# Designs tried in a protein design chat: VH-VL binders against q9nrl2r1430to1533. Part 298

Target 1, 104 residues: q9nrl2r1430to1533
Amino acid sequence: GGVHELSAFEQLVVELVRHDDSWPFLKLVSKIQVPDYYDIIKKPIALNIIREKVNKCEYKLASEFIDDIELMFSNCFEYNPRNTSEAKAGTRLQAFFHIQAQKL
Short names: E, the ipSAE of ESMFold2; O, the ipSAE of OpenDDE; V2, 0.75 times the mean of E and O plus 0.25 times the DockQ between their complexes.

## First folded at step 17 (VH-VL)

Design gg53 (framework fv_iluzanebart)
Fold by OpenDDE, second read of step 18:
Structure gg53 (fold): chain C 104 residues (1-104), chain A 122 residues (1-122), chain B 107 residues (1-107)
Amino acid sequence: as target 1 above (104 residues)
Amino acid sequence: EVQLVQSGAEVKKPGESLKISCKGSGYTFRDYWIGWVRQMPGKGLEWMGIIYPGDSDTRYSPSFQGQVTISADKSISTAYLQWSSLKASDTAMYFCARQGYDLKGAYYFDYWGQGTLVTVSS
Amino acid sequence: EIVMTQSPATLSVSPGERATLSCRASQSVSSDLAWFQQKPGQAPRLLIYGASTRATGIPARFSGSGSGTEFTLTISSLQPEDFAVYYCQQYNNYPLTFGQGTKVDIK
């Protein structure tokens, strides 16, 4: 394959994935592992899904991309109590995202 | 085009170690689960386990837990299945397969490698 | 584990005829059921997922139905290339499990 320059969205997803606190968000929650997850979360999303949407050029506006990222965090905070490792990781990653998103 | 290409056939003796490979292309390797399925000669399909290359999250079937090691190197889009000490009963075809997903948290094998035949005999 | 049982073991069908394959789960797997086709010397090929959704590129003559514990794969008009072994597989719970397969051969 050839070398392609990453778009701003692609770069930001890469940075989010590389972050130490990305582990709760790398992949879609498995209903086998969390049986009640999809009874609570109605718009599931994860970084792998967001990456695919970026690759397919489904985001026409930065606001659409940001909305999906914020949805990802919102889902985490909706399902996980504040004192969980997932919620704490989400809080830190979201803070990082907010800083990086200013560059969009 | 999504493709999974596995390493070639192996002829081994009992007690020898073995590591076979499965290379993915045509998709973002790190973002999809990849699994291994055994098929003994003339028999059906047996799920061995799966790994998520993005974080190396690995799940084994109880029947294969401790019997094999599943790993992945996302830098080269390759998954591995290995034995520390082969047995004659390990003789089988081994398939790797990618798991697609729905938005309801379910994962299903959607693409398969061509298989690697492993023969273990004295 | 969830045991998947397929019937019949062998189904002899003439070209152009309808083939009906059954798959039963020992407990409910909801709609988390896939069907695969395997020909000699080849890897399995995904036909149906979610019990009733055809995979990309799969001919319309293949259809899946059912939920819970009873599932059916139907080939409306068997083509020469359809003679193979068919497996059902649940992905509702670990460990993932396959049926023992149904061989569809020519009558």
Scores: ipSAE 0.852, ipTM 0.938, lowest interface PAE 0.6, mean pLDDT 96
Fold by ESMFold2-Fast, scan of step 17:
Formats: structure tokens, C-alpha cells, sequence
Structure gg53 (fold): chain C 104 residues (1-104), chain A 122 residues (1-122), chain B 107 residues (1-107)
């Protein structure tokens, strides 16, 4: 269970990171570059943080891992207007994630 | 254990090119910013720039923009600092450092390489 | 750019005494301030980040305080290994900037 689940989460994070539309999600938004981000987004997260949590065995259930990925997309759509390149990348990557998550 | 290992000391002449390296281990290299900091002999610390190896996002200090090139190869967990044409004024110790982060998007240097001494003289 | 000014330039202290180092920013840096220790021939070592959070492995005698523009690093009972140069650094805005350093020297 635990070893198998960590391997599956790690593989899925690698697939997300390699996706062309991962660029808005690879790292935590810099508050220097986007000063108002942390005024709007109360639970920030990014793929590098999720990967660290996987590596530290912080996910006990697949639902916890899925919740963090969904939070990442929710933050994207909350901060970025629909017509932005960030929101469009988020829409495509989320669809890809939903397909890959069926393997968990 | 997080470790950054830098290339050895260099002795160069003005006008020569140089590329020094910083290899990370003990963590996921692609997921942390790497910065470069200069320390001239007898002087303090100066930030030169940072790079995120995962996407090659790079930011330079205005004082170093156009003077150096920062790059990274995530496949071998190595960051680079490069000069196309060295000057005597580039004589300094060069440190690489990893940036840790808080959950409010602030990034701070948490682990440092041992430094690479670069001497440029005729 | 945000200018970081440290005082004093040199602080002479006997082992066992309290050392207090100051760092002033030319504009507010919130709590985005780090303190580093550098010994001769060595790389800087992170002591404090977020103005007051000790880095992993840093002894409890090191403490940081302050926010906005005025910051303090305190070494409560100075040990022989603590004689070094100390730098403050703001990471609230680009370019990232360091203070000029305070040398803690033996009295």
C-alpha cells in the first residue's frame, strides 16, 4: 500500500511536470513578481511542494494527494481571468490530470 | 543531506571565457531556485542572479544583467555561471546557493556551495 | 534598490557576553530578512530567516527579531566559535541585497 501509492503519486507528478501546460504550476508564485497573489490566494500550492510532500510520505490517502492537485487548479482559476494563458494552461492540464488520476 | 558542490579555482587572463559549475545533491534539484553570489576580496556579498532549473526561469540583478550568463542542466543537477570575456574586476569568490521558500512566496538562501575562487590577471 | 545598513561595523565581545547586531532597511521588507554567519575561508551559513525563525541546526543562543525596517540579531552567550562576520539580507524585493556585514571580534 504505502510504497505502491508513493510510486503512483511520484509517477503522476512527473507526468504533470513534463506536460507542456505545467509552466504556471511548477513552482510557488513569487510574491516579489506577483505582489497581490497572497492577498487573494489563502492556501497556495505548486507541483514542487506536492512532489516534496510525496517524497516525505505526507500523503496517507490518494484523496489527500488529489485534493492538493485540485487545490492547485482552483487557485489558478480563482486568481487568473478565464482568457489568460495561465487559466487556459490550467484547463488543459486539469483535463489531463483527470484522465491520469483514474489510474490511482 | 542537501549539498552543493562547486568546481575548482580558476586562474584566467582578461578576455578569456569561463564557465563554473554548482552541482546539487540530496534533494530534487529541478524544484529549487539556485542563486549566484559574488564576494570580491575583502568585501561583502552581492547577489548576481537566480535560476529555476525545472523551467530555466532566470532573473538577474541589474548590476550583472548582460555581464554573465546563468544556466542549468536539470538532467545532471548542475547550475552554471558563465563569462564570455573576463575582466580583472571579475576577480572574486563566487558562491552558489539554493533557495528555500515559505508558503507566502518568499524565497531565501538556505544552503550554500563552498565557493569557486576566480582570479583574473595579466 | 533596498539598501541594507548594519551597525556596528565591528563589535568586540568577550566569550559569555551578549552580542546585539542591528540591521536597517531603507524601506519596509516586512519580515523577509535573513541573517548569515561567515567565517574566514568559508561559505555563508544561514542562521535566521523570516526575521526570527532559526534555521535547522542553529543553536538557541541565536535569535532574531524585528519587522519592517529595523532588525536585530542577538547571541545570548557568545561562544568561541561565534567570532565571525554576520550579514543581513532582504528578500522582499529585487534586487536581493545584503548589508555590509558586522564583524564580531574577540575583546
Amino acid sequence: as target 1 above (104 residues)
Amino acid sequence: EVQLVQSGAEVKKPGESLKISCKGSGYTFRDYWIGWVRQMPGKGLEWMGIIYPGDSDTRYSPSFQGQVTISADKSISTAYLQWSSLKASDTAMYFCARQGYDLKGAYYFDYWGQGTLVTVSS
Amino acid sequence: EIVMTQSPATLSVSPGERATLSCRASQSVSSDLAWFQQKPGQAPRLLIYGASTRATGIPARFSGSGSGTEFTLTISSLQPEDFAVYYCQQYNNYPLTFGQGTKVDIK
Scores: ipSAE 0.784, ipTM 0.922, lowest interface PAE 1.0, mean pLDDT 94

Design gg54 (framework fv_iluzanebart)
Fold by ESMFold2-Fast, scan of step 17:
Structure gg54 (fold): chain C 104 residues (1-104), chain A 122 residues (1-122), chain B 107 residues (1-107)
Amino acid sequence: as target 1 above (104 residues)
Amino acid sequence: EVQLVQSGAEVKKPGESLKISCKGSGYTFRDYWIGWVRQMPGKGLEWMGIIYPGDSDTRYSPSFQGQVTISADKSISTAYLQWSSLKASDTAMYFCARQGYDLKGGYYFDYWGQGTLVTVSS
Amino acid sequence: EIVMTQSPATLSVSPGERATLSCRASQSVSSDLAWFQQKPGQAPRLLIYGASTRATGIPARFSGSGSGTEFTLTISSLQPEDFAVYYCQQYNNYPLTFGQGTKVDIK
């Protein structure tokens, strides 16, 4: 974890947020809108939380940042059946992430 | 520091349109829900609706659906509350407030603007 | 909608005394309850969220308790600056709803 890595993490988050398939991941699932989500998902996360952690310098290693992004996708596939628009968006965004993460 | 600054007091006549604003600073505006709360003179607080500036996802209280429009411009960190045609019953203090969140999907108002007084009279 | 009922409507307390404010929800809101303080001419200020978690910068004399339908805000050793109206608010279901407020007045 160096200071220069924070710029790389922020740039990658910006690229993920701008992607057409980011819509399921922009913000934490509301328990009002999806009441059973937090019965199933025990380590919730979203792009807005990851961006805040980047801005607060909470990632000490690149692997910690990558682990949080992967957790976000893992949660998506755990909660959402594979034929849903959420799971399909997650599959495409995850592939995009793996390509962009080569820059880290 | 987190701060929400609202536009100044308005004096309007029934039938006029109005758009008031709430500008956020000290945090990533696009990443937090912004809500609007009405307080009529001498009365308590009423939730009107919320918007997520990052994707414009908007939710209204049933009592305010169709009465007002909530919008946001994330490029200038500003949320808006708009009336197409004001009524005398819209006379109130209007507060904007940011929603913080817990890790169980709960969203609660953590920072508030100073309020915008709207007076509608002939 | 979930109706939030606060009691008493007005509480008269002397400085240094304990104030206890009640909030009841018409159905369970789990721990999704916040308490706000509002002074005349000012915006509401968050005191407690999650029924019992004190917000940043809020003095230790403020404490919240309860879950489900019955909630309490306690102000130990009330200070002169604590005379205000206090609102509870549920964020467990839409529409979000506030109690009618409890006014804490000097005795």
Scores: ipSAE 0.742, ipTM 0.916, lowest interface PAE 1.2, mean pLDDT 94

Design gg55 (framework fv_iluzanebart; at its last fold request DockQ between E and O 0.80; V2 from the best seeds 0.84)
Fold by ESMFold2-Fast, scan of step 17:
Structure gg55 (fold): chain C 104 residues (1-104), chain A 122 residues (1-122), chain B 107 residues (1-107)
Amino acid sequence: as target 1 above (104 residues)
Amino acid sequence: EVQLVQSGAEVKKPGESLKISCKGSGYTFRDYWIGWVRQMPGKGLEWMGIIYPGDSDTRYSPSFQGQVTISADKSISTAYLQWSSLKASDTAMYFCARQGYDLKGSYYFDYWGQGTLVTVSS
Amino acid sequence: EIVMTQSPATLSVSPGERATLSCRASQSVDSDLAWFQQKPGQAPRLLIYGASTRATGIPARFSGSGSGTEFTLTISSLQPEDFAVYYCQQYNNYPLTFGQGTKVDIK
């Protein structure tokens, strides 16, 4: 039962990571590099954290996995102004995710 | 079990090139920063630089910028430290270490390789 | 660069006694401070991160405290295997920097 769901989450994370617009989302934002990030973003997340949660079987429902991906995009749009390369990458990657998530 | 396994000891002459390796296993290698730390004989620890294998994002200590090259090949879970021209002052133990992280964007060394001893003498 | 200064350089204690090691940063590092143990011929081993969080598998006799610029590592009842060099390290700013080490020796 759970094997199909876990394989689907793993495959989707791999596709997101490979996408050209994944660069703002691959790893947790460094506090050293962006000192004010954690003053603004209270629930940080990134694709490497989501992949680890998938590998440890921490998502019990598809909705929990989807919520973490959506949180990642929400954080991007909250921190980055609309005209930034980060926000533009986030917009395109989110659209790609919505298409792929229909398969879950 | 998280492990970092480094290449064996090297004995070189000044002016020679060298590339040493650090292979990770037991975790998703591409998703964790790998750092390099030098320890000269009888001395303490010095941070050299870090690399994120997933995107090759690399940061150097100012003391080591231009002295070494850090690289990684995520397809074989291996990070590298390279010198184009060794000096006697490069004689040291070189450690690789993985960085763990907290949810406030802090990165700290959590697992270490066994070290590679590099001896440079004429 | 943030300079990390450890004291004392050498601490001589008997088994069963408490050892207290100090680490001072030249500017605030918040709680971004780790402690490592290194035995001769071995790689450093993470003991404490976040100034006070014990790493996986580290015995309860090891505890860390402090924030900002003043930090302490305490070993409540020193065991024979605890004789080693201890390093503090800040990860609050680049370059990452280590203290010079405190050697814990047997009396």
Scores: ipSAE 0.827, ipTM 0.931, lowest interface PAE 0.7, mean pLDDT 94
Fold by OpenDDE, fold request of step 20:
Structure gg55 (fold): chain C 104 residues (1-104), chain A 122 residues (1-122), chain B 107 residues (1-107)
Amino acid sequence: as target 1 above (104 residues)
Amino acid sequence: EVQLVQSGAEVKKPGESLKISCKGSGYTFRDYWIGWVRQMPGKGLEWMGIIYPGDSDTRYSPSFQGQVTISADKSISTAYLQWSSLKASDTAMYFCARQGYDLKGSYYFDYWGQGTLVTVSS
Amino acid sequence: EIVMTQSPATLSVSPGERATLSCRASQSVDSDLAWFQQKPGQAPRLLIYGASTRATGIPARFSGSGSGTEFTLTISSLQPEDFAVYYCQQYNNYPLTFGQGTKVDIK
């Protein structure tokens, strides 16, 4: 990426990505790997996309950034049953996010 | 500006090992799949595999599975393609290429390196 | 694997003339089809993705159409810089596969 100072959003994305439970969220789901994903999820998003939006200064309000992060988790819980590793990871990561988001 | 810069031409002998590189810039390297494509002399393009630097998720073409190793070092925005033992038939141009994406879950090659010529001869 | 077949192998056209290139998939690839241009000694360049969307910076004379198994790349008025080899590529399923290419040369 480009050289620039980390904003609060950038830093939070870095922290989310570094979290042990970020693995389901690092990249946009491939329809090759999950053929039915896009039949269910209509607003796909992932941390790489969110980071891109941050880098492009597309978030003017913290609420917009938070909404995308919450959408990411919502998609996970919509597609993955509660007993899956993805859903469990999402639950833990979301809890972490909620704590970190208090700094925004 | 997105750029992929590959390492220089290689002249090797059969049986030698080789590792070529592809350095990305102008974008967040760890957040995009990067792949390798072979083009033998006077021939078409062949997909070899891809890697996601952010988690090292790697996918190979069946034709290249076990024949090469694809890796990446996200700390220096560099992807690698390596052989443990080259063959004359490995003589080719090797391109790295980034995959862009659409929100329908499709990934397509949008930017390419300039290519690395690998010549293997006894 | 999905086999991509391009036709014709070579297309000879005059400058200013319309060029039509075909690409066929052995099974449906939906709209997950890209077209690339490659000139001698250069890397491929993305022209079209999603079967019909021009990549950034690609002139309007290039257009892609089709879905499923039949695709077409059209160059409405061939320019001198358009003489090259063109590849189609499906990214609908692994392994990703390219057509064998169509060479567009000057008549």
Scores: ipSAE 0.927, ipTM 0.960, lowest interface PAE 0.4, mean pLDDT 97
Fold by ESMFold2, fold request of step 20:
Structure gg55 (fold): chain C 104 residues (1-104), chain A 122 residues (1-122), chain B 107 residues (1-107)
Amino acid sequence: as target 1 above (104 residues)
Amino acid sequence: EVQLVQSGAEVKKPGESLKISCKGSGYTFRDYWIGWVRQMPGKGLEWMGIIYPGDSDTRYSPSFQGQVTISADKSISTAYLQWSSLKASDTAMYFCARQGYDLKGSYYFDYWGQGTLVTVSS
Amino acid sequence: EIVMTQSPATLSVSPGERATLSCRASQSVDSDLAWFQQKPGQAPRLLIYGASTRATGIPARFSGSGSGTEFTLTISSLQPEDFAVYYCQQYNNYPLTFGQGTKVDIK
């Protein structure tokens, strides 16, 4: 999209990053730090990658941006058992995202 | 366009403290790991550690754990390397470097600062 | 710790000739291997990552190959600006480790 749409994507990423529950999503999972992650998750994504894609104007539609954010949460729930701090943070951040996404 | 600019050369005595800096520009500083690499005179390259400025996640080489402090201030796009008490053996060139990534979770150094020469002698 | 061993320590090559540099890892690093060039008084420069992917802006005469424990950097037609020290570096596990370097000299 246009400059207003790019600003909206940028602002939403800023708000997600500032949220207390963003900590599992800030950076692409390191293969060194979590060795089995890439055996399970085949379409990895994180807020740092999403911000880079916004900066490079790689999202042509708001739906593409929303799809990457939802993929991020889906990966979290696929890799992490329900009772983990990561999955709980994902649930809360996803709820926040759904509220904020109405601006798109 | 990615640039890492380091603070100037330092001449110090054993026992003194020191903090050197690395300022990143041309990219989103908080979203990339940044590391420090030592090169002793006439020697090769040694990884000291890395930090993710976005959350301050910090990893040290065992050789440097407890010997230096790596930190970052993302509000001014700057990473730091600190010694509380320098030794003559700390005389070296110190580079900062940014890590790029691939979608298989591997991180590799892609851009380097110009280096900061630290000389520690009585 | 994964030890990276480079050979030869020094390689004397005439301009226009082919240079072949070797790097061996003490255990498999898959393809998590980078090559750097460092000229005297300068910072290292990334040449190759992922064992064989040329970094942006690196001339086509530089190529990398190998996987697992054995890796090669080839300079197909050595130019005057290529006389430098070359380092391999694994990023498969902590601590991140460099080879000791191969110096490419004018013959």
Scores: ipSAE 0.774, ipTM 0.928, lowest interface PAE 0.8, mean pLDDT 94
OpenDDE, second read of step 18: ipSAE 0.842; ipTM 0.938
ESMFold2, look of step 19: ipSAE 0.733; ipTM 0.918
ESMFold2 (binder alone), look of step 19: mean pLDDT 93; pTM 0.946
OpenDDE, look of step 19: ipSAE 0.854; ipTM 0.938
ESMFold2, fold request of step 20: ipSAE 0.768, 0.769; ipTM 0.926, 0.928
ESMFold2 (binder alone), fold request of step 20: mean pLDDT 93, 93, 93; pTM 0.948, 0.948, 0.947
OpenDDE, fold request of step 20: ipSAE 0.923, 0.924; ipTM 0.961, 0.962

Design gg56 (framework fv_iluzanebart)
Fold by OpenDDE, second read of step 18:
Structure gg56 (fold): chain C 104 residues (1-104), chain A 122 residues (1-122), chain B 107 residues (1-107)
Amino acid sequence: as target 1 above (104 residues)
Amino acid sequence: EVQLVQSGAEVKKPGESLKISCKGSGYTFRDYWIGWVRQMPGKGLEWMGIIYPGDSDTRYSPSFQGQVTISADKSISTAYLQWSSLKASDTAMYFCARQGYDLKGSYYFDYWGQGTLVTVSS
Amino acid sequence: EIVMTQSPATLSVSPGERATLSCRASQSVYSDLAWFQQKPGQAPRLLIYGASTRATGIPARFSGSGSGTEFTLTISSLQPEDFAVYYCQQYNNYPLTFGQGTKVDIK
C-alpha cells in the first residue's frame, strides 16, 4: 500500500494497543505459560508481531492487514472459552476494530 | 540497528540502594521482552528475570524473587534493575538482553547490552 | 529447575581444527536451546537458537545440533577470533538456565 495506508495501519495498531481490552493480544503467547497453546493454534499472532509487519511494510493491501487482525481474534476465540476474560476482552476489542477498520 | 546501552559501573557499600538502567533503540522497545542476567566474577551466566515493557508483565527467577526489582519505562525505552539494600555478594556484572521470538511461543536472548559492573564492598 | 551441563570444561584446539562442544539438559527441552559466545570483557553473543538455527550474521562454521537432552555446538574450522567461552541455555521452562560454560582455548 501507499504511505497513507501504511500510516493508517500504524495508527490503528496504536489505537488497538491503547484499548483497555488489548491485554490478551499485546504479545505472543509463551508456550512456557501455556504449554498446549501451539498444539491448538497453528498460526499464532499478536499485536507486537502485526506492528512489526507494518513497520517492515509487509502489508501491501488493507485486506492483508485486516486478515491478520481477524486471525488474532480468531485464535483467541478458538483457544479461550466464551466465558473467559480473554474471550470477552477479544469480543469488545474486535467490535472496536471493526468500527475503526471502516476508516481504512 | 538494535542496541542496548546500559548505565555505567557502580561502586557501592553494603546496605546502599542501587538502580541501573538499560536503554533500547533500533526497535520498538515496548514490543519485546527484556531481561537481566547476572555474571559474578569469573563465573557463568544467571537468569534473573524478564519484563515486557508494553504491559510491565514481569517474571523473576526464584533465586532473585524478592531480592531485586525489575521495571521498565516504555516512554524512554528503558529497563531497570534495582536493589533496596546491596550485599557484598551482589558484586557482579549485570547484562540486559532482549528476547526475540520464533513464532512458536519460544523466546531467546538475541541482543545484549554491554554490561554494568557493580562492586559492593565495605 | 532444568540443569544444563556442558562438557568439556576446557577444550584446547588448534586453529583450523574442528571443535565439538556438548550440552546436556537434566530433562527434555525439546529444541528450545541457544548457544552463546562470550569473549573476555564482552557481553554474550547469540550464535544458535532453536538448537540448530544460526543467528543473523553468524558464520557458517558454527552449527548446532541435537534435541531433547543432548546438544552439540560444532565449529568446523576454528578461527583465531573463536577462542572464547561458550554457553548453552534452555528457554523451554522457567527459570531459564545456562550451562556452566566451555572455554575454547588455543592448543
Scores: ipSAE 0.837, ipTM 0.937, lowest interface PAE 0.6, mean pLDDT 96
Fold by ESMFold2-Fast, scan of step 17:
Structure gg56 (fold): chain C 104 residues (1-104), chain A 122 residues (1-122), chain B 107 residues (1-107)
Amino acid sequence: as target 1 above (104 residues)
Amino acid sequence: EVQLVQSGAEVKKPGESLKISCKGSGYTFRDYWIGWVRQMPGKGLEWMGIIYPGDSDTRYSPSFQGQVTISADKSISTAYLQWSSLKASDTAMYFCARQGYDLKGSYYFDYWGQGTLVTVSS
Amino acid sequence: EIVMTQSPATLSVSPGERATLSCRASQSVYSDLAWFQQKPGQAPRLLIYGASTRATGIPARFSGSGSGTEFTLTISSLQPEDFAVYYCQQYNNYPLTFGQGTKVDIK
């Protein structure tokens, strides 16, 4: 990666956070609120963690950034049944991400 | 690096309204929970509530639900604690604190503001 | 609510001595326990989180142990600057709760 790639990652995270369907992904699921989440999901992640990794220049390749975003969606579909508002939001946000990621 | 700066001491009368503030710097404010903790004179610490500035998700201790309002303005990296009508029993030091987290969904207070002393007397 | 009980209420120890502080939860909090130090006129300072992980910048003389319901904070060689009140806090369930504190007096 380079300076332009880091700026692109930051911009894309900002676009995802601003999206109406980002609400299930903004922060790590609280184990107090969802006690069984961490029994099912082995590699938890959220947009706030991804943003921190971008800011700390932790992504060396665009593929690493894309993998973390896809992991976030994969976790959503693993935990949440298809008919839930979480899964529906995830489906729409993932489609938006796939369009934006073509620019990376 | 990480710093929380609270507003100055307040001297109020019962029945008055009050809003105190906690400004974060040195980190992405919108991405961390902020909590409020009360310490009455000579007493221990009591958790009041927490807010996530990024989406305004707010949780209160049952003892403080309806007694105070917690809010945040992510555009200026500031959280607030507000009373509509103060009582003498609200006399206390009020701390704000940021919650750090682990990757298993646990949240714990890692950085604290200096405190705001609120005195309510007739 | 989970009740946190600390003992003793007060310790009076000389510099160089070992101090051991106890914290008990009314139900299991696993390892979701933090220890804070509060010096007179100051804000609390995080010492330990996850029951045993020392926070950044905290001297090695501070250590935490325990899980479930019984927890200990140990200060291996007490220094004059360790004069303070120490609080344990569980973050396993809402409402978040603190112990009543243990006051460490330095002779």
Scores: ipSAE 0.766, ipTM 0.918, lowest interface PAE 1.0, mean pLDDT 93

Design gg57 (framework fv_iluzanebart)
Fold by ESMFold2-Fast, scan of step 17:
Structure gg57 (fold): chain C 104 residues (1-104), chain A 122 residues (1-122), chain B 107 residues (1-107)
Amino acid sequence: as target 1 above (104 residues)
Amino acid sequence: EVQLVQSGAEVKKPGESLKISCKGSGYTFRDYWIGWVRQMPGKGLEWMGIIYPGDSDTRYSPSFQGQVTISADKSISTAYLQWSSLKASDTAMYFCARQGYDLKGSYYFDYWGQGTLVTVSS
Amino acid sequence: EIVMTQSPATLSVSPGERATLSCRASQSVESDLAWFQQKPGQAPRLLIYGASTRATGIPARFSGSGSGTEFTLTISSLQPEDFAVYYCQQYNNYPLTFGQGTKVDIK
């Protein structure tokens, strides 16, 4: 089953990346562009890092994959006030993720 | 396994347009920044700009803003560097390089293309 | 922009000797500093990133140290294939900047 699980994780990442609300999550926040981000967020992650972990077979359980996606959303809501475009995009993408994750 | 392969040498006249390429393989191209670095004959390295192929987010060095265009086509894992009108002073070796990253948001050049020599002369 | 200054401009050493190359930043770059090796006619090759982390496949004789504004690349026992120009580069702020290079000549 490992190859089929890997395909499922990659498909889900692809669907998240293609979503209109993925823009805050595509790549790790640059500390040059957002200097205070890493003072606030202690466990940074982004879709490009999650995809790399999928490709390197670093997720042994579906729960580990789901935890990393949820961490990504948690970081978004911790750093960004609720009325921001980032937080609103995160709320919509998280809802989409919860629907897609039911397939896992 | 990670490779960046650049297009071949170019000989052009001042005023001509040019587009050179950098094709990535052995990794997920859309998920890594690609940068361009100029090296004038006998001189050191100058950063020109970077692009993230996944969303086309592009950052230029102030010295190159408006002088060149950086673009990428993620469907064919290729980044481009383009001049609308070449000058003799554009004669140089041009390198593309991928940026690796750490978990503190730092990005550094980890793999380099072989370089494209561009010669602009009358 | 952050100016990177390397010294010496040229270093002549015999095989087996220790070579020490310096790089100074005009303001703190923390540990966001890389070292590259470039041989004639070739692309630069990453040696060190994060001031002190060796890149994959780089021999143990290469080591980096320093933080803030003062950085050092050390080659503990110089080999004939180490004849090259060495560049430091900061990636702490835009624009990204390189030092002017140190040329290592083997006597």
Scores: ipSAE 0.759, ipTM 0.920, lowest interface PAE 1.0, mean pLDDT 94

